# Ledger of designs, part 16: VHH binders against Adducin-related protein C1289.14

Target 1, 324 residues: Adducin-related protein C1289.14, of Schizosaccharomyces pombe (q7lky2)
Amino acid sequence: MLSKKFTPLSLKNAAKCINNSLRSTYAITGVNLTRGLATNSKVDPKTYAPKPEFSSIAVREMLRKSCLHEFTDEEVATRIELAAAYRLFGLEHWNENILNHLTAKVEEPDGTASFLINPYGLRYGEITASSLIKVDEDGNIKHPGVTGDVFGINRAGYVIHSAIHRARPDVKSIMHNHYPYAAGVSCVKHGFLELAQTSHQSGPVTYHDYHGIVVDKGEQKSLAEDIANKDILILRNHGIITAAESVGAAYYLMYQFLAATEIQTHASANALGDMNNLFIPNNKLVEKTFDVTREKHFSGAKYGIKELSAYMRLLDDLDSSYRT
Key: E = the ipSAE of ESMFold2; O = the ipSAE of OpenDDE; V2 = 0.75 times the mean of E and O plus 0.25 times the DockQ between their complexes.

## First folded at step 8 (VHH; framework vhh_7ocj_1)

Design v1 (from t3 with T53W; at its last look DockQ between E and O 0.35; V2 from the best seeds 0.00; counts 0 for: pae E 14.4 > 2, unsure alone 64.7 < 65, grease 25.5 > 24.2)
Fold by ESMFold2, look of step 8:
Structure v1 (fold): chain B 324 residues (1-324), chain A 124 residues (1-124)
Amino acid sequence: as target 1 above (324 residues)
Amino acid sequence: QVQLVESGGGLVQAGGSLRLSCAASGFKFSWYAMGWYRQAPGKQRELVAAIYWSGETYYGDFVKGRFTISRGNAKNTVYLQMNSLSVEDTAVYYCARVDYSEWLPYGTDAFDYWGQGTQVTVSS
């Protein structure tokens, strides 16, 4: 209690949900207080957390474990790449606290598809290859990773990803955020403008109308239809999605597109909000620039490979624990 | 080379229907909004309908619910279903591509390429 103690008084009688432990709170009355000698609750500054199972000590203990030996080499590689992408989103501040999600598809030994996603409760900076949770298309957990028995997944957040993965077998990674410049572009009728060379490299976009925070089966179908064969989907009044054949490619597209939306924001301000003050590039130039950047040989590797690799070296310099 | 080829025009009695098709090639079809405009002799071009890659549609005021535009991105084709035709609908109908940098519905000046047209003639 912190309603009642010698120092800040908060926790003995106030506990939030303990992994949905209904019976532990259902039948028991409040904590008994006697004549002051029965209990003397103390906060240990070294170990305190609002819930002990969410504490730094508890979470760090789970994250030190590896379950990578349980998976195929392909899945291990995918887990490392996706964990790197989570860490990079965190470094770029492309995440919204713990709320958004990145996914990657993994083929099981029997030929079926499974999907990796972050545990709901870890910061992007805490994600490791072993912490990723493996789910089926419907979001049912197939392997909880090293923390999944504590955190699970955000099933509501996964629905958007599952809709696209189901409709696009060629897509192996989907990334989503509400980055302010991209969300801002999603709120204007003229939409995304192919203004600068960076903009041309992201490629054409498609749009999906805002249906609210609940994604029902009808919206799942229209979401899949609206992305069509494109790699970038603008969710009007919401945010954006990149969908690509690899984690590196999805990350590369996110990087390029977010930069392009920031350029558009500044260009619009410099134009004093008047589109007639903008130089709009020739359509043929835009198409050619995109085609050139997507050639497998343009950068000496398939798009996204060198970019992800370079930033994985940055992560290794800072903290290579994502590889665990 | 941008190419737009219309088909499906012809003679029809008032109250009848026609379905126009436009086969597109030489560009990334799914990147562009597409549309139809029409022109009768001595009259200005007028926008009939336009459709974005997402399926969002716009219609000229004279359409009054009689026409429906659609697209098949897998087939690189745009369609115009015309119902309840009247003599006033007699014109050459052109399939057109919207300039990538333009915002519809500003009218037919937003189109950067169009086909040879297909004649629609409505008889009483």
Scores: ipSAE 0.000, ipTM 0.293, lowest interface PAE 14.4, mean pLDDT 80
Fold by OpenDDE, look of step 8:
Structure v1 (fold): chain B 324 residues (1-324), chain A 124 residues (1-124)
Amino acid sequence: as target 1 above (324 residues)
Amino acid sequence: QVQLVESGGGLVQAGGSLRLSCAASGFKFSWYAMGWYRQAPGKQRELVAAIYWSGETYYGDFVKGRFTISRGNAKNTVYLQMNSLSVEDTAVYYCARVDYSEWLPYGTDAFDYWGQGTQVTVSS
């Protein structure tokens, strides 16, 4: 079993950036916020932000707070896992700036389903368990967390997630991004190719045609139909969706799929534009590999549990603030 | 067990249309390319159309835009819409699963499972 050490090159660079920012113990000298808004207040180069509510000071103050005591143990766990997933996406640079979304279903005490989503405006590296916003199936905020009152949610982005969550009660978590390799695959007619062992582990892929920005309820139906009972949906000319029974499963599925898209990109480049230069395994081999690698006994745990857990430990070593 | 069941065949007049369906079961349908073959009496089996998992299509040279292959993943079904049918299109039409997609243009060796076939008869 040649464990191709995917050296997370990207994680080492992100760790260096985080370590340098944390050592600046800026002695929060108690800036007596009571200093009267003197009308002529010169821009303070140390604290200036285009909008004060989005300043480093304001955001840090919000993120120091915890509201986890207000939720069930199950929800707290989900919040922590989802926050971890966001941080991991950030570390790997899977997210497009402040865009994209990861969601997780929460079962309310009354038996209804709510969903957790990111505040629209936080970096993925800033997301904490308490910063996540709880919404209903229509995207109405049920609980703003510690940041939702300021940032709100991206409703347009949630439309896709909502559609799939409604159609797939078995799905607990949905993750979406525009990772360049995956988006590249979404832009070609042949789509995703089962080129390597890594590819086969992701499972069957479905496709959804591009209709522009998903804002209409009509498109929700087509999304639901296209994903059907599969865990991976390629949005043509857009990006990728993973949908799974847990946050960990959705995360690891995304990891595997994105890795596969990178392999496809490299293989395609080496093929020099000719498909005949590719070794393409037959579908029987693909299926065999999938069956072996995705069986529960293979990992010794549910899909994604060990994988997410391992990288949560990494996050704990780097910055455990996601747990707050 | 892999099963492919064709339907929609029958007798049609020249210039008419038929829609064939192939219901697939026993495998992960969305992972496989699917195809239609036909075999006329005394002739070799020939590729009519194939559709990849991505939706990309391939057609035999004789099709000339008359036929359209499509797939419904939700129903695990592949379809062949045949328009402007001629007497020369009379054959048994077979649904098939593609095992080796790179060999699709080169013959029947690319396919590993076949349906029982459905008879299409075009009368003058």
Scores: ipSAE 0.125, ipTM 0.617, lowest interface PAE 2.2, mean pLDDT 86
ESMFold2 (binder alone), look of step 8: mean pLDDT 78; pTM 0.805

Design v2 (from t3 with T53M; at its last look DockQ between E and O 0.01; V2 from the best seeds 0.00; counts 0 for: pae E 21.8 > 2, grease 28.3 > 24.2, placed apart)
Fold by OpenDDE, look of step 8:
Structure v2 (fold): chain B 324 residues (1-324), chain A 124 residues (1-124)
Amino acid sequence: as target 1 above (324 residues)
Amino acid sequence: QVQLVESGGGLVQAGGSLRLSCAASGFKFSWYAMGWYRQAPGKQRELVAAIYMSGETYYGDFVKGRFTISRGNAKNTVYLQMNSLSVEDTAVYYCARVDYSEWLPYGTDAFDYWGQGTQVTVSS
């Protein structure tokens, strides 16, 4: 009996908040933004933003645009999937404000690899397929999408992703966050514990020592070495990375791993500081569970495909704008 | 256990050269920046040189191109080639592991492990 999957309770509550805000279709009739009603007041309380370029009006205008017609069908698909993943992260509150990154590899017509990444400054709930920025291996913008000219990318964040993408041609998508339960696991010496059936489905975990904020390209080599051929990398005192063959796989792996870290947190709390109070399955059981649930395509599809698809349907019900 | 063992120190005449070595063990050497400090009698310990994982180097102001720090990753060793030595370079030289690279300009707090030191004496 597959243990009760963490029902995404949080997704239902987030949906209610999004629906109420979007339906005020203020028919922004084409009011020529140029007729600035000379109201003498230097600040319009209805439209004010700390920076005008980051205002609700400006951002919404950008996000209404689509540039998908400029890309191959494959890239369009990747953009939509990645955008969905961003929205799902947002709904689950897996992201730290506007930080963290999800990337996906795109194969260019000339055979080179490009990568999609979020504009640095959008909420995850604002991400659309067209808003994603295309960069080369070094983080240079190849295509800014509809928002990249304004927001740009977080180059520091991309250093980690680029290192892994270079080292792992088999990896299509990388997802990184600082989810508190997972970050907590990254801060303890024993690391991730295979405590539950959910844990066993995540697979082998690797570790990378903390060297501060990742800004140095020199750290890329060590990152590549540490992740090796594994799909989960715990950055000690920092966060976690999932790396997988598809956006869906990376997403679902993140889901499973984060759930496992929550279980570990709860179990640890109940253990009252004594490891002897934990039931820890032996490695044979762990391996067996992993083999059955993940390696043998237990779902009847590739890992993450059904899972992402299901939640894309949810997004479609809530707000399908991620597809634009 | 982290260990840093310096060697190569000794007596040299002014204008001469020495090559110091630091053998590192007990940690993933390739993950850490390494550095050399020196301390002369009655003086504060001062940074001589540091080398990052990337190979980027940092030198103290007094070095003026006379010294070169390098890494031998295969042997987990950091080197300090010292040329054009002067009497003022007489000191105990210490190998150290960098704890916080951002703190390198701020002194000894940037490092978490130190060797026992090797004596360098430059005669007139």
Scores: ipSAE 0.005, ipTM 0.234, lowest interface PAE 12.2, mean pLDDT 86
Fold by ESMFold2, look of step 8:
Structure v2 (fold): chain B 324 residues (1-324), chain A 124 residues (1-124)
Amino acid sequence: as target 1 above (324 residues)
Amino acid sequence: QVQLVESGGGLVQAGGSLRLSCAASGFKFSWYAMGWYRQAPGKQRELVAAIYMSGETYYGDFVKGRFTISRGNAKNTVYLQMNSLSVEDTAVYYCARVDYSEWLPYGTDAFDYWGQGTQVTVSS
């Protein structure tokens, strides 16, 4: 359930990380008469960071800026949507700290494609529309955003996205994470099971044998071949990717699929690890459920549009700064 | 308790116009999407139009811009304005309420309550 992951506990964990960093630095300069606090130190415990350019003050100064006036209306809209998706991933803890990546394609005025991705060094909860870095297909920075002069991109993480974007011009947004239930499903030979209605709504999955953090030219080609024309790719022993025609569609597909993997985990446990204790729906039911969910006239809007919009209103209630 | 009462059907010459109404009672009308379906003799029921609480509308491909669905929340009524009618539009037209359940054994239909229908006959 998304509401279970929208709890004060998420904010508590973030505050703990900040405090631990400050305390460890403080201890270096002690006089040794009273353990735990230094005397005559030049370290300011409120502002210290391992590097000044990474400090809360420096980062907040960068994030107060906006560069949105430099971009087309289409790019601005895409930046706001992708920033919202980053914030929602952070609230759900679908990310691993500052790792994993979400990308969105932007068409330049000359018809070429560029891609938006997070700066490597910001929490998902810090992402704003202006902080997103624009890169070309190869990951070369075309526009650093307001933080990209300090934080670059994670090139290793981007390669997986670029491989799929190259092969799938229909895809606008690609989202990737290692959410424990999905990663767990990626580790079992039977793979993803279409057990419940949520599972049927997410649709068919594909698989790729992940060969580690370095993705060479051959693996990039096989990634593209393995996802084919589908929207969900399970990276065995690693995690998952969703790829879709809009940011909203990629986000909502991730939402549904992650919920489905959690259901599978619980169902497998309730079945005492025995596949014969599971009720497996017939293929016609699964196909009908998928068709109903994905067809335009079911919800009155394209898949993911209303769903992302609703959760952007949630973000606006909590902290609308992703829009800057 | 839920009642949907269609009216406004009848005989009309090809090229003519007709306005269907559906009076709803027994439920909170403003909370539901509403639709019109039709069924000609020996044919399967087909979607004519649907309208959501927001006013967003959807039409079957055969409508080709000729029909307009609308709703009056103050009157608990949904309407179907039918223009440029042809003989192929002859059918019983049903008003329906959307059921928001996503789990059905054979679920492409989202409607849980139907009226008794109103006959529309288009003469050549």
Scores: ipSAE 0.000, ipTM 0.097, lowest interface PAE 21.8, mean pLDDT 79
ESMFold2 (binder alone), look of step 8: mean pLDDT 80; pTM 0.817

Design v3 (from t3 with Y100W; at its last look DockQ between E and O 0.01; V2 from the best seeds 0.00; counts 0 for: pae E 16.2 > 2, grease 24.4 > 24.2, placed apart)
Fold by OpenDDE, look of step 8:
Structure v3 (fold): chain B 324 residues (1-324), chain A 124 residues (1-124)
Amino acid sequence: as target 1 above (324 residues)
Amino acid sequence: QVQLVESGGGLVQAGGSLRLSCAASGFKFSWYAMGWYRQAPGKQRELVAAIYTSGETYYGDFVKGRFTISRGNAKNTVYLQMNSLSVEDTAVYYCARVDWSEWLPYGTDAFDYWGQGTQVTVSS
């Protein structure tokens, strides 16, 4: 493990300026420190939050702000797309409360890669383009967005994303969730079954063994090895990862895969515990369907582009604030 | 096709300096950590230095501040400035692209592409 000596950025310099010495001698008349009656500020039931910084008022104020003018057009586009993906996850209830993560790679003007991730504490329905936090490969915040200073990031969750991003420079976006049907598939030995046409569109699936709830840097290599050049990684006893060349591709891949897992769940329920009751297409048919629908740009556009675009229009109709 | 081409090696006297260069092509250079390895005759290949995309660096224990790795993204080149060279530094030096940077201390499996190497000979 490369012991990255975190050189503490010396915060020293900002303190200098304020010393202007206005010596004015005015006689400190003994202002009787009237014991400011600690006005027991009664809890306001309309505005109360367990922590004030996470209150509706505070969060809403933050989310009204935009920092998009600070970024390149390409980053702005990526931020908007990723924010849309978060909102869509929220609408479909693909996320586990405030957990899980969607990330997108951003190319900096100097050619380095940064990554966008959600503030840890926002609902997916609250995510805006400006709320997304920019981090480096190690998860250090490069730009906090409009909420990152308050919420920060889930570093533990980012470890998985970081591992895959490092291993797969071709991947622009990674999406992870614990959707119950997909997580169910991750808990059975036979894994994902190619049962329906929907299933075949997702493509090949890889698996990563469960190593516990705490994902550390030591697992990154194994994650990278297990995903290899595939776009879907099933984390056994955990959840699902989609990795793709665009935010739209990652999103639509997740859509298709999750739908496939629902099909598998329903089929399995009807099979009454016997796999012989399932119609399982042969591998040739599976491959053919995949090739036609995925590899040959069946939609007339790159994978996920039409699909994300369509649902961005939906978001615009519902709540366009994700664009801010 | 990924290519790594080393240059700058040669004969130098003990106490002298060399600057190695590695020209990279066939991939997006700015997205990859880069490193230098060396292999002396009869010895195992060992990590000299690595540099992350962030500019963070890692050095082998034997370097002791004598070497500096750097990168020029605009030129797709990684450099190794070697100062205070000793006879023990005689080896073939290899440029490598990092496959997985977190495993750099554990061997050569952290790299996926290698240059042909450049000979560095330090005379007494």
Scores: ipSAE 0.008, ipTM 0.216, lowest interface PAE 13.1, mean pLDDT 85
Fold by ESMFold2, look of step 8:
Structure v3 (fold): chain B 324 residues (1-324), chain A 124 residues (1-124)
Amino acid sequence: as target 1 above (324 residues)
Amino acid sequence: QVQLVESGGGLVQAGGSLRLSCAASGFKFSWYAMGWYRQAPGKQRELVAAIYTSGETYYGDFVKGRFTISRGNAKNTVYLQMNSLSVEDTAVYYCARVDWSEWLPYGTDAFDYWGQGTQVTVSS
């Protein structure tokens, strides 16, 4: 259906069209004539990608660059720590392809908060401190990092993080995972059980009902209410979130909690579906173990700092490029 | 250290409603299942309702359909909404914390701390 009348271009517009067409044709043929004619009809097995800007060559060239000189010392440190956490998630296979996210808060010089998140399109193993994208609370890009001209953020994935960061000014880092053991526990009506010493170190949990992939404003509000002042949130039928005062603490909680859910899964299987076959530890022992872990074992450092530092040394032995 | 403080009891006519609350302190509330028990004069305590950390609920056979247990983790509080009350519901109602080593609904021995109780009196 033609809603608008078509007319021939005016002589002035026609001349402009012809000139632009000739320039476009000349530019295309000029490039092809001098460079591309030898290779433009063949797929190069070493460099092919479904889209050239996503190729290994293009992406690696961006990732070799650093933009860290543009940021405060606090932001640089946070970028290095978060990039390390992404690399560690990748090593553990805690990531779900490229679809999940870790965030960390950075205070801007003007006192406002900004947030770091991975570019949508990079594997966790490719993340560097300079590749992290900085966004405002609403997910608008404030600094694209070294890949932001090619990869933006997954806005749908950021919504859960922004809801929690908005509700919890004390939280610096939020980590999310669909790891099968934790997702499995999220599907069980009894929820998380404090079965073993590893379980006792993770701490108390809260729960949030699953509403599907789309997170509207009503769910954002209930998500904020459900996490309350806790550090571990189980998303029923979905996965888990850790939220903590540092990147190291959020990572530590994730490590401990994922291990605890694996233990529960095996214990439940060995109980042959009968919860009366489980040995349940005394609640006082559980509380004592948790309190000791948080208060006495880490004199001179808050929990998660020594652990993240140790695993950053592991990363440095393997591939220190996350620091770029 | 552990404190459980019930409130919301009182005198109500048959067919009426009450909402009981239990404020918990001195322990990590989200780590424990919580419950309500009641005891009429000269009778043993009996389970009214329990709620797991996951939000899953369990009710005594006499209660299903009339009472609703819930918990607010942000307020460290457990609630019992009691509807359609009858004279047989007259009792002292106790908030209780479940000892993790015992499975609900397997008995009153599953609870390691009890509140002071709140009197509910239903008049005909």
Scores: ipSAE 0.000, ipTM 0.280, lowest interface PAE 16.2, mean pLDDT 79
ESMFold2 (binder alone), look of step 8: mean pLDDT 80; pTM 0.816

Design v4 (at its last look DockQ between E and O 0.01; V2 from the best seeds 0.00; counts 0 for: pae O 10.4 > 2, grease 28.5 > 24.2, placed apart)
Fold by ESMFold2, look of step 8:
Structure v4 (fold): chain B 324 residues (1-324), chain A 122 residues (1-122)
Amino acid sequence: as target 1 above (324 residues)
Amino acid sequence: QVQLVESGGGLVQAGGSLRLSCAASGFKFSWYAMGWYRQAPGKQRELVAAIYQSGETYYGDFVKGRFTISRGNAKNTVYLQMNSLSVEDTAVYYCARVDYSEWGTDAYFDYWGQGTQVTVSS
């Protein structure tokens, strides 16, 4: 039987439609313990920083320390994996300076769940397993790591992660960024399109109307409802979230989805901003590719394991300090 | 097995409202755009509304702001809120799933339900 046709919406050229802030700021939480000035001071060109506690010397001293002996083997492994993911985000330029966050759940010895997150003030390239701050579900610090007494966490940024972690006990790791191609897709009404084989491996996405830097209880509930049981959430006019059962899986989804949004951006430009100029794969093809790559373990392992492992070897060749 | 089950039809007075629902099963609902079409006796099927995975909507010209399509991805359900109904809206309303041709640019409905009757009386 023949189906009725209708015209898909045309794409507008998405190139450079959103300019995420390129200006970085150093930010601190209200938990910083030190504030002081010497009675005699001179700017030292070799070590100056806007605040002495943020200087290269001060930060390097903190990052040389390790606290890994304080944690279970499972937590140490999770800290190393998450630190690797932070380093990889930095290498890929998926981070927006110091503002965004990756989290991972750990089990405490008493059976409760805790969460690891970056200190607010470190570049992703500075993160180590010991620098990660452990918080409870509400964002209260349970272990500051080696830098948390100075930097703390971005509580506003953590709220998004905590809302999802509460709603999804199956999720171990949540990753968020504002990568320009993904942020661009978040700004268009038709959203993400399953255009290429790379796109089909990321899986289906969901959407949330993001209200900006303040997330109240109503938005937290709505965010949890919008992600539902899915792994990828597009925050409209903002960015994206991946949520998965492991750090490797969350990283894999981020990699695949960001690549897919770049493909969509180029395809839209080549289509001259008109969706009628796109070849859009049928759903049978999309489902087949997804099933083979994600559910059938075509790679011989659960998605994300081999990928994270390979990139951890790259990090080891470049700078293994994330393992500290 | 793909299944689309419409509900919420019935008899309503002109100027009244109805809310149609479509329960979907047997496929990954959040991956698909969905829609409603209608057919009155002796007339050709016509598009009422469509909704993309993103929530973006499209309406047939005759809707004129009276109908609203929505979807609940968590519930695998598509809705059609119909307001300011007139006798001309009397038809069987079908929930449908959208797909694209494998190598073309056309979108079409590839599966539809059994339909629900909407009757508007004067």
Scores: ipSAE 0.018, ipTM 0.566, lowest interface PAE 7.9, mean pLDDT 82
Fold by OpenDDE, look of step 8:
Structure v4 (fold): chain B 324 residues (1-324), chain A 122 residues (1-122)
Amino acid sequence: as target 1 above (324 residues)
Amino acid sequence: QVQLVESGGGLVQAGGSLRLSCAASGFKFSWYAMGWYRQAPGKQRELVAAIYQSGETYYGDFVKGRFTISRGNAKNTVYLQMNSLSVEDTAVYYCARVDYSEWGTDAYFDYWGQGTQVTVSS
């Protein structure tokens, strides 16, 4: 039985295609709009980068700066939490290189909603509270942070987040990735299986069909409809989304769901292609576990608060620069 | 909402001049490069000029010093002064906002105005 090595279709290519479809085909060729240090200098092996504006020197200089004094306490808190989430994603390798996105809603003093998103080009391990870019519902930059003028945002990625944020005012944070185990689940017809206690903590999942790389207004609507009031959206043949009332909740939900998908992967591998070899808990047990762990705040705090806090402490021990 | 509104187009004789204006709203104007495109009937849209946030400019090859792009940040307006116009310059002129490519290495126009007609008569 020739195990057809499913070469994982590089989700990187999918992301690229999404970006291309949403962008004007009219490019300014030969014009460098990057605000980077044009070093006309001879190549220095110690400092060389393919693009000077993305060099270690340039990026470090940017990341030394803080703009937190410009924001409300609430926004500052959100920025720090979101930055922590990015660092944790990086630490766990949940992100695909510089791709994927975590967003958080910020309420402006005038009552309007803004959203925080990562600069497109930073490693997740580089993200700081001040590096996060503030955008409006349409993805227009309201505040570039300390890096946004150079890196900008991935607009294609934001379209998905924007659609969900608009549809779900109760959602504060949305997290998206292409974690291989989760993406694997998104590629099979039976979808996510409630196989273990870990699985039951994630709650109900919903699905969105793959319509190709083009996220248009119609697709935004369909995304909103498909997620409905659920916190987990599986994008078929793509990846997963967690949406929750806090950054911590979104983070921990992602943690649990990804762990569950790993369990499913391992279990499936041992099932030898026969679902009858799996022990699948009944719905009553699933619901009971969910109710205890999610609905009754099993942790003694809001979902994700203790969990994020614990790992923020870890980040503080490792590298506290995310707070800047 | 991002809005770009062009004005200043019209009919002009060959050798004449026009000044186009583009009023921008719905975004922080000073953060973005701006540009002008044109599209003649039956032809592809082509870049006329772009201006960076810094004031640095770029022009299409056909401009040959005849046109000048400028910006007024206080008024959120980008201008295109067109001198020595020829019949070949007849087109719809579009104002556009510049954004970065997905790789951050290239620029593209992400928002467009409705365009203003420029007609140059012989």
Scores: ipSAE 0.000, ipTM 0.253, lowest interface PAE 10.4, mean pLDDT 85
ESMFold2 (binder alone), look of step 8: mean pLDDT 80; pTM 0.814

